# VHH binders against LysM domain-containing GPI-anchored protein 3 (LYM3), part 9

Target 1, 370 residues: LysM domain-containing GPI-anchored protein 3 (LYM3), of Arabidopsis thaliana (Mouse-ear cress) (q6npn4)
Amino acid sequence: KSTIEPCSSKDTCNSLLGYTLYTDLKVTEVASLFQVDPVSMLLSNSIDISYPDVENHVLPAKLFLKIPITCSCVDGIRKSLSTHYKTRTSDTLGSIADSVYGGLVSPEQIQVANSETDLSVLDVGTKLVIPLPCACFNGTDESLPALYLSYVVRGIDTMAGIAKRFSTSVTDLTNVNAMGAPDINPGDILAVPLLACSSNFPKYATDYGLIIPNGSYALTAGHCVQCSCVLGSRSMYCEPASISVSCSSMRCRNSNFMLGNITSQQSSSGCKLTTCSYNGFASGTILTTLSMSLQPRCPGPQQLAPLIAPPDNVPKELMYLPSPSPSPSPEFDDIAGGGSSIAAVPAASPGGATVSSSNSIPGNPANGPG

## First folded at step 1 (VHH)

Design e09 (framework vhh_etentamig_d1)
Fold by ESMFold2-Fast, scan of step 1:
Structure e09 (fold): chain B 370 residues (1-370), chain A 123 residues (1-123)
Amino acid sequence: as target 1 above (370 residues)
Amino acid sequence: EVQLLESGGGLVQPGGSLRLSCAASGFTFDDYAMSWVRQAPGKGPEWVSGISWSGGSTYYADSVKGRFTISRDNSKNTLYLQMNSLRAEDTAVYYCAKDYLPYEGYYEGFDYRGQGTLVTVSS
């Protein structure tokens, strides 16, 4: 990043991190690396949250995810995000930066952020501050709403290829990153503008300023409401979330319409369109607005971002996984003799009892996302 | 302004029980996971337990599994920790923390906003 965004210490904004998994990780494990809500992370990638125990679903290595983050002002001249990481066995600054955080931070940046810690010796359980890139510019040059993705350039990437992948232009990428020419190197971090749907919620709403990139979903109102960016209209569409939680009323006042209901009635005077829309979350209350309009003809069906199944963590090409027959050591057997009355009791616990919370309520898809 | 007020600590004998409470204000309690973090004298903070925003999922450190129970009452903006079968090593100042995730955090002391409540387990 070559652009500087001035900010005040109390300013915050929404942004995205482009993250590639270095190994197979559970949804909750990926979310913990960034201290983000697991279900919001899934919805940012259009992954269906209605799957039972989806938070414990394993995501495969090499999967690319958009991680939704909130940026804060750190230096008064640039917004940034800091997360915390607890070191594991065999961690190095290089492996943390390049593998665990996918190149979103450098070893040198970790060192600077932890200047009072001796990082030449990383004992297991050392807490590190991880500074992550953040970009929250005011829309595109055309004043269209946009959310910015921090993207790590790979060796095979080209500016044209990146622009095509994220439905932007080489010109927009060059301008946003204050580049004189569209030249990139592997490991560079680019701010990529993603066109988005903005909300018109009142200033007193907890989710004031909610913005969703095209092709993504977001949870709001205590996980009671699920919103998406409507293809082509750039208008946010909200409906009740599929997870089982206690929610305030989602009915529009003085009507039988529930949040997300759209009805059309063609008559000789035109098409009467009635919509129960989401208008923000305030003091535990889901705000709804009932609107009625008369048009010459009824609009066609809305095109919503499609929800996809969680990525398959067992590729079809690996369906045949025969166990290799272990050849015993010519002179040694590592397993003590078997037998019920003489053999050792296998009472060893690898790490103690693992408690798995039930994320499903009988009869309905449910989970307890953070 | 986020405010967290812990209470319920005290002196208890080994094998005893205590129930801690945390009154939260200044944010939409139902939108956040909550955690309990403790700090023993002369040691760094240790994550103890976490609960999802809805209360549907709970998580525990191995040191307290089977002995402690975390719960929340979203109608009262209150977090609880029921501590049973207390041991000398449970002696610590206990803090509640506003969190995004209900399982082991990587947070330092600044992530919990309250003054804490002291739990002393001794004979």
Scores: ipSAE 0.000, ipTM 0.264, lowest interface PAE 13.7, mean pLDDT 76

Design e10 (framework vhh_etentamig_d1)
Fold by ESMFold2-Fast, scan of step 1:
Structure e10 (fold): chain B 370 residues (1-370), chain A 123 residues (1-123)
Amino acid sequence: as target 1 above (370 residues)
Amino acid sequence: EVQLLESGGGLVQPGGSLRLSCAASGFTFSSYYMSWVRQAPGKGPEWVSGISGSGSSTYYADSVKGRFTISRDNSKNTLYLQMNSLRAEDTAVYYCAKPYRSGLHWYTGFDYRGQGTLVTVSS
């Protein structure tokens, strides 16, 4: 299916940038490159935020991170992100593109985005607009919700390897990227569909369309609500954030149930569940829904996505016992996928459309069931 | 080295037809979304049409929709633009356009452009 869809300047959607650190950087320094919230960035990578002064923790070079971003409509048919970078001593368009932004942008694209600036000289403190590609679609199959990762192809990568790493297929990668053959080159940027938990918040909510990749977290309603998406789940679980301060009420209406509370009662007709669920953030108010359902058996305790310690460049001297399981091993520069095997899953399909424009290049729109 | 060579332009009367071709080399043609872009005398470039790598999805500017048909032959590494019901305002140099790299690079315009082929529509 296709990767573009008609959009307006008011349309926004969630996406992820796949970023590999070019050098050791503090969490706040990485977040600053993309103008994103540091804590949200950590949670998108399942990094435990309970560590003291975690925002100033130094992350190692070669670490792979998923950077959560909001894409906006550009050229009436695409969704993209522009960020700002202030030049430093010895910067070149090449070093900014290939090192600082990890190949998510080309020197030529920076040049085009800054046509009003004389780029023959890069004085310290020159403010540059950095256009970053992102993919997001409204046409995903509801049975297989997906969030799209902008992934920079490395020299060792194969389409089969990328598909396996992100639990998708070569066919879905080919279709999402409007390719006729699964041929890739180092430096190509692919839209990779990641299975995700979707939300059904009302359209007037600020976080309408919130979507979280499997195995990850999102922070929403300011810093008040955190939501988890466990592996294989399609629905997110939301509860008060551990760092929440000065938040609106998180109680379900006409009840003493707090956000995230689930009660169960087994009967001859099945298990009756009562839940206080998060339903979006609007005008400073945390919306909740109290619901009751009947199912054949009561669920076990609520599970949350696993958290990892902040990655470090200091080697730990540990007694090594090799695992007999053929689980995928996480690379030091790869925080995606964790240390466990993931079953193959079909990827969701994208959608989009084009508009007449003198300088724009359109994409490929389609409705995708997956 | 990436190369794009356009051909098929010429002088045609209003209401007539022309078929443009673009011979591509130096890259895996079937992996890339491809576009046709035109530039009329004294005007800026205008995107005309685009096609997915597989050829299964095609897109058109409103000004040419229903009159132009984009297609490709991946076995020949060739992109085509069939132009019907030509109008005076279709007069322009037509360029075959490739994004710098595969995938999401098409979001940011094109880096590789051929030398173009001139289409003149006059009575």
Scores: ipSAE 0.153, ipTM 0.578, lowest interface PAE 4.0, mean pLDDT 79

Design e11 (framework vhh_etentamig_d1)
Fold by ESMFold2-Fast, scan of step 1:
Structure e11 (fold): chain B 370 residues (1-370), chain A 124 residues (1-124)
Amino acid sequence: as target 1 above (370 residues)
Amino acid sequence: EVQLLESGGGLVQPGGSLRLSCAASGFTFSHYAMSWVRQAPGKGPEWVSGITGSGGSTYYADSVKGRFTISRDNSKNTLYLQMNSLRAEDTAVYYCAKVRGYSYGLYPYYFDYRGQGTLVTVSS
């Protein structure tokens, strides 16, 4: 089937592709098929990135992965057009669509997206645009935020089975996909709503609107901050990422609390919680919020989504290494060694009338000659 | 505010080399992944290469893998692209781009800011 979300606006949104590997592929090879960040792809699937040389790990055929993607509105439907494939020996539009991209696109959709290319002669090295259907359904229901997964129906699938697998309902699947009845055919693409953790970052933050599906992770703030989604709280939990070594301060202002720290103090009036939470990324600065609340009782420890070892076709008993949580927040002042003096060069902008300029990025898809 | 200034483009013979530079200002450079994007005459933009904020991971398009090397100097707020074994097909305007903090890809359409570009012409 072709259409997941019909649209008319030119906005973009975040979505997920449900991809099943057609053969054994390295992490970098899978990421290259979709032109996505390998580390972000691993974290979207709760795979531990601290493993040595994880980008060259070989993932087994038939493994299911959630591929993070950005959707645009093009030709009346939501799809991603940033994915490109370079043809190889013996490729056909059918093998590219059905095997390489796992049915996330049809041969006919590839043909339409590449009207400027002669696809009757598929020479090795031909660069093809791969239009991948996706969905966002902005503004559906604010009580339960959701991120949508493009899922290719397999021959053995049932609506009840799909609903159970992704912790949704047959009714929700039917409604989201505007179906009259819960009837599916192999090769159909369904938008599956995944329960998610939303953010309340300010509009000026680079990651305004960040949303993370239940049981997954995301990297943000220039890869300095790692956030996870524990459904029970519906709020994401963020902490310093293990892969970035050059980050702005992650301490809450006027406190000794580091990003992600939660302390509880029991008193006769109840439990006082103090939390240093992530509040977005703006102009290179990691924003933090120190909050205090009084609750009748102290909550138990937050259950974080577990990170898994990179999947393998050979079963191995691997003990999970403790996740490295970088505790140092480097101060970008040259005051180490006992001095309290800092070198600050105040820049004075020239005085003048206030003039605002808007940056406009061309976002105009041109069609070919016909 | 945020500004990206590319330099180093020019005319070069096939098989030659060029090094592109991008000077960044108005944001904390080391906190952002950066990319190189190119646009050939009459074609759409094509992602070329990406590098994480720390410089610990680098990524390349198949068309340039083994020939181009992306690097960064966070102490100088500068991004580089070393281009070797240049081909006529590499002729394009090259842009450096600041990746959005929550973007999962290092590709065109996922960038906060793009520079003004620098022209690379590979001609015999």
Scores: ipSAE 0.000, ipTM 0.118, lowest interface PAE 17.7, mean pLDDT 74

Design e12 (framework vhh_etentamig_d1)
Fold by ESMFold2-Fast, scan of step 1:
Structure e12 (fold): chain B 370 residues (1-370), chain A 121 residues (1-121)
Amino acid sequence: as target 1 above (370 residues)
Amino acid sequence: EVQLLESGGGLVQPGGSLRLSCAASGFTFSSYAMSWVRQAPGKGPEWVSGISGSGGSTYYADSVKGRFTISRDNSKNTLYLQMNSLRAEDTAVYYCATSPRYYKLWGEDYRGQGTLVTVSS
């Protein structure tokens, strides 16, 4: 296989951006920054979308998110060009690249992508194309499905640490990125391979080629179908999404089986398994396949990737000090002394929050990119 | 501005030797791992060899291990590839590349124009 990905004008794939929030932003504001679907973004991060009004939940500065994007081939180079940013007061190409988009793009790359715009005078309201790095690397030596994360190296990062964090190896990272040695610098961008569940949908399906990284979720079929990938699975598991939308039938044809239903029955020939599975979305129709198979033993309970609560800006280290004075020694004759009030906790004194505003990037952008 | 300039390519006979050079400028050379990548006619690019910023660690593709030697001179900002026991399948354009910024490896900023190596059969 080629160490540097070959790229053609017909090639597209699903990919992920590793993004760190520069300030506190609502879910919808982060999604708007990249022009991605907010609930798909939440599910890519295994965030539970059943929480009330989750799209308006405020995500904290410094939170790391995986942003789902479509990777294309443009001028022989892999990149996403679907992201646009509308400039605000005091913006510079440097602040847009380094702060707003977390180092996923350079000022020079923004200039090249916007060659028809005079960027020597960056007026408020200027619409900029933000080219974002991505990789497809179709085909592997192992034939294992993988999805690629564009990861910006931080000052404390090591190749071994990054490999451990994303369940890959230093060797795979060096090979995927056409590196000879595991030497990195802050601000470098790495393609990190993530083990994934693949789909086998027909080419005429709008979600042809859908791929989901281990431990994650994806929404498809106009928000009607939710698919998950659990560790150790090669195939995704799909079921009706919990989102309130109008959907076409999710029953397997000529049966009472609903999408996601698995029926197992032990027989003399082994375990007979009947499944109603998702087979893609075409022309507003949810495609299903009813299949029957025999296995040596019946599978265990259906496994799903664990969901987490939406991350909060509430500090991880809130300390509650009990107000009563310490208990006297195990022996006592009388209650002695008056109690002292608990000392003030400086970090918690403003409204109980310990988030430092001095650590936030100042600025209140009027709107997200529109 | 990052600039890489390869040289030393040419026509050699099978079993022969050739040394490639890459002159680097516009960045702190000793802080970057460097690699050699080749592209044979009608095929995609193939990573050949890599070296750490200090020169203390070297890495090779199985197809060239034991035949090629990568080295660097940080005082001269130059990367080298010594190629011995050349075979017809080594025929390719050889590129000098910086690591680890993957999104620029196939872009003009971080990859040289290449040098052609032809091994006659």
Scores: ipSAE 0.000, ipTM 0.164, lowest interface PAE 15.7, mean pLDDT 76

Design f01 (framework vhh_rezetamig_d1)
Fold by ESMFold2-Fast, scan of step 1:
Structure f01 (fold): chain B 370 residues (1-370), chain A 120 residues (1-120)
Amino acid sequence: as target 1 above (370 residues)
Amino acid sequence: QLQLQESGPGLVKPSETLSLTCTVSGGSISSGDYYWGWIRQPPGKGLEWIGHIYYSGSTYYNPSLENRVTISVDTSKNQFSLKLSSVTAADTAVYYCARGWRYLPSFDYRGQGTLVTVSS
């Protein structure tokens, strides 16, 4: 069973697949299974892309990964149809569905998506469309922003365990998946809401609607910009990516400030803050906004989601293979984030009137990001 | 020109429920761009976030207070309210209502504050 989102719009949305490796594969090999960008996939899992030849590192069997995908509206339901698989010797629809794609698709769904192909004889080199489940649920503006993960239920899973792992609740899981009771079976696919940092880029930007789950990263603007979502922040922080090969200007207009630069000057009236922020990617141009604000107190260093080293690349002749380990992202997702950055607020968090030793103006915030 | 004004009792007896209302003028609480909340400052201590609400009614509370706190909205009056049950002397504080932009964790506007004393 799989959670289905009805749709009527041809618009796309961002989603995640929860994928467990069936065997040891290079980063490029995993990315090729889903036709996704390898370094974007690594950043979605908080794996550090600054390491040499990171695309050829081996990811161990049983590692859990969040795979970023684009979810489309096709025949009235949300799903991804951009993934294609070329059959190999001894493949069956069952082995492709259950092993290669980790139960994210059923043999019957593959058959229906490929109705024009005779699948009774699965010749080597047959190209198959792999329909993958995804959801966006853009109907409720009532909650904090969320990105949805398609998660395959395992035999040891409980609703409470899944909720804890991904920092959500049994109630939210039940409601999102339209369940009458919190009952799950191994092989079920649940839509899991992940708290996220959303963007407010203009509609003409190619990354309009960019959304990043707490504790994760995204790569945008043609590999020129990387953005981070820290737990509880609800706002993404963007800076130049370490792999930029050719990029438009990342300087805020009429200034010497570069994307990601934050300068602060403390005084008796508060902290004067100048920021050069990312505002989307349009027609090959990186959009920036220079903002000046007066905060009650200067912020500490910019918090970024923790990065994990990629698995060791060991030569085959040594026969020392990496031990399988869980994805760093699921571990991080166990940490509760909603409201922690607001709870027990230090003097700076309400508007600029709160902490200034010289002046307090109720109902008048510090200079906003403009 | 946004203004937020707290109203409610300045004195509450121990074990009773504190009830405060925030009246919003110069802006609408029905906007999906904002959340509305409460913060407090006990004498000689820092600010403490109590909780916040979206115009739709979705609420988020400080875990240390969640068993005692209820925040609600009244869009017809352009108001939102705080109820804090089972108060003690430790709940004595200046209480502020506040507004935040939905994509940032910090409030960008707050009221003048109202002193609430829990005694006798």
Scores: ipSAE 0.000, ipTM 0.114, lowest interface PAE 19.4, mean pLDDT 76

Design f02 (framework vhh_rezetamig_d1)
Fold by ESMFold2-Fast, scan of step 1:
Structure f02 (fold): chain B 370 residues (1-370), chain A 122 residues (1-122)
Amino acid sequence: as target 1 above (370 residues)
Amino acid sequence: QLQLQESGPGLVKPSETLSLTCTVSGGSISSGSYYWGWIRQPPGKGLEWIGHIYYSGSTYYNPSLENRVTISVDTSKNQFSLKLSSVTAADTAVYYCARDYGRSWYPYFDYRGQGTLVTVSS
């Protein structure tokens, strides 16, 4: 089965970069390294965007993030749109490549991309073009929708370990990366297939081809619509985003149903479902489709992927809850109402989530055999 | 100065195997963190990455070609080679060998040879 079309200069697709923070950075600082929308970045990692002042939260060093990017085809090679980095004191091409961008780019790649700049002297404030990898490979025999993560191989990594971490198989990794032998070297960048929910929006929609990995969220329609992909589902679920923006109507035409509303009517012939679904964003307009289906039994309520509080590195002793009493005094308390700044995960998982979790932070689709 | 030079037959019959060799001079295939690979340009089309190899033998191939492609390396001769099986007229192209500092599945070339035209015809 030849499942992959040759890359053409008109091809674009969505992809993810696997990025580990080299130091403590604000959400906006991480987003600026990749020139991506900070809110979209948070949702790709199932981080709750409704948290107060979330864009100024400090993310701790060593945190692994999935950075959403757009890929293009350049000279037959799939690449991200180039990002720009402004040099700081003590920067070298090596520290920018290996620390700042976590091995997603090499010093030699930076040098070639900036051939017209004298890189022997990096003055503070020099703007560098950073070429980043990206992948749109199909890695399965079933041609199931997948979003691809560019992952930098570390010194102790194994194919089996990487497959387990990202809920895929060694076979899928080998096939996606067209490996002649199952050998990996430190610094290699692997395309890791993440199972995803695809959309069937019209080609004229600006979010045509929107794809969301299982257990993750995405923002679309100018931040007006939030979509999610749940474990085992191929279809995304979309609803109005909990964010302060001006939006076009989210009502299905000639009805009182809003985006995400599902109603059921049980009868002797089965369950009649009426759903107001999102169908893309075009010319400033949120497109909706009102659909009706008949099935043997009515489904239960839809369960969404869990959202987590943004992690931070602030010592517990510096947290306080102001008192509105007549004799106001600062009271020391945890932001999370316990011993952690991390919110508890939904009932499907035991206890609260921690920033040290190496599994898919949402906890799904990593359930394995169950 | 690093120089790469392609060699091999300019005419191959349909269904046969296309075989090309790249000779590297001015540098060692086993030095640095480079991969060594092949790219091609069919008439009137853009460049297409074929695959690359690390001197230890680790290979990555274009998925559209992987069932037909074998890349091998001979560090003693400072050479690497391409074999493309079951060729058709669609495989007619200028073939280039290249030094690649990309990793795994994505190529990023800094040096390439002058190219060699391979025509698939009976």
Scores: ipSAE 0.005, ipTM 0.419, lowest interface PAE 10.3, mean pLDDT 76

Design f03 (framework vhh_rezetamig_d1)
Fold by ESMFold2-Fast, scan of step 1:
Structure f03 (fold): chain B 370 residues (1-370), chain A 122 residues (1-122)
Amino acid sequence: as target 1 above (370 residues)
Amino acid sequence: QLQLQESGPGLVKPSETLSLTCTVSGGSISSGGYYWGWIRQPPGKGLEWIGHIYYSGSTYYNPSLENRVTISVDTSKNQFSLKLSSVTAADTAVYYCAREYLDWEGYSFDYRGQGTLVTVSS
């Protein structure tokens, strides 16, 4: 239902797949289905990667995940993505498409992508090419930064419900998908625009065009740098990642400032702000920019998007306020009272009691087992 | 097609135990990937999560209530139940049973009962 736009072999874009687990799977198992970085996948879903052995945590059946993908131009027509799947006992094209890949691909699309393979006999260990949707646009539309999610429509879904869930409008969904009417059927794949933080890295950077959905995180620079996009923000905040890896210098040139350091000095002329910011990754080097600005008053503490514990260690209080009803009435009453609906936010609402039951203090060198 | 229905006394005396049952129809409580939970709404206040149970018997409770709350499941009857001990007037609320699942936003619910008002008064 999307329009086709020409592209060149040098065109790449970032996108998200909306994936629902068909069974309990380890983090590494889900990541292997899409050939994505396991810790990047967790951070795209605001799952805390500081937990021991997090890559082997079991994610429960029916969990919904945003899978971060990078698409390339195929045949000069549109951006595309393909992964590889090795068949298992009792696999069928139908079970692979509908269960394993959650409807993100059809059995017919698998068959076409593997036209040289005899698919009438799926022997264990057969390597299949799995074509996956890629929703991204060239950025000719001047609007707030957006990252696009390929979402598989379910039987209970409505256009209004999907729009509300992802903080967009029926009009935007209709326009993005080039639909003549806001009609959907179960199994349809919709491109859903998510509010995001964009970057202004130079074109020669490996992570040129990095974009992070509101309420989420991304790992970049070979796991050395972690960037956050707080709800309602358009600009990402980057700091050294919490995981132990070998990294190039993260110091701003000719200064004592490390990446993520922000200093403020109040004066009669206002607040003098000095920041050491991330500016991309090129040829193994972490690029930094030291900047100084004068503002009327000093900003408060740096805000980061909330992190949640991995599912088997999810705090009991994560559900202190359960998700609001899809009905507009209760949520609009709350908004009229000065509140914001958590149903419109992909991550937990500010004010939730996440992590309070664990009593862990992140960033402390003396931090316990977790 | 899936329906949840609360049942139990609408009036409970202070210091007694509040007992509610949720009957599930149109689907199996023994389905993987779902938790079966209790939520309440005191008059003039927001929703408060009480706790949930997996059909295997694994329970998770709101820490503010965990010393008073017990949730149990009966897969043979397709039912789950809430017991809240030592009730006070602060426990007066509309109680809902819900089917919950883990989403990117944490635990969410997709089906909820119509709710039952429980008044704590002598």
Scores: ipSAE 0.005, ipTM 0.149, lowest interface PAE 13.5, mean pLDDT 76

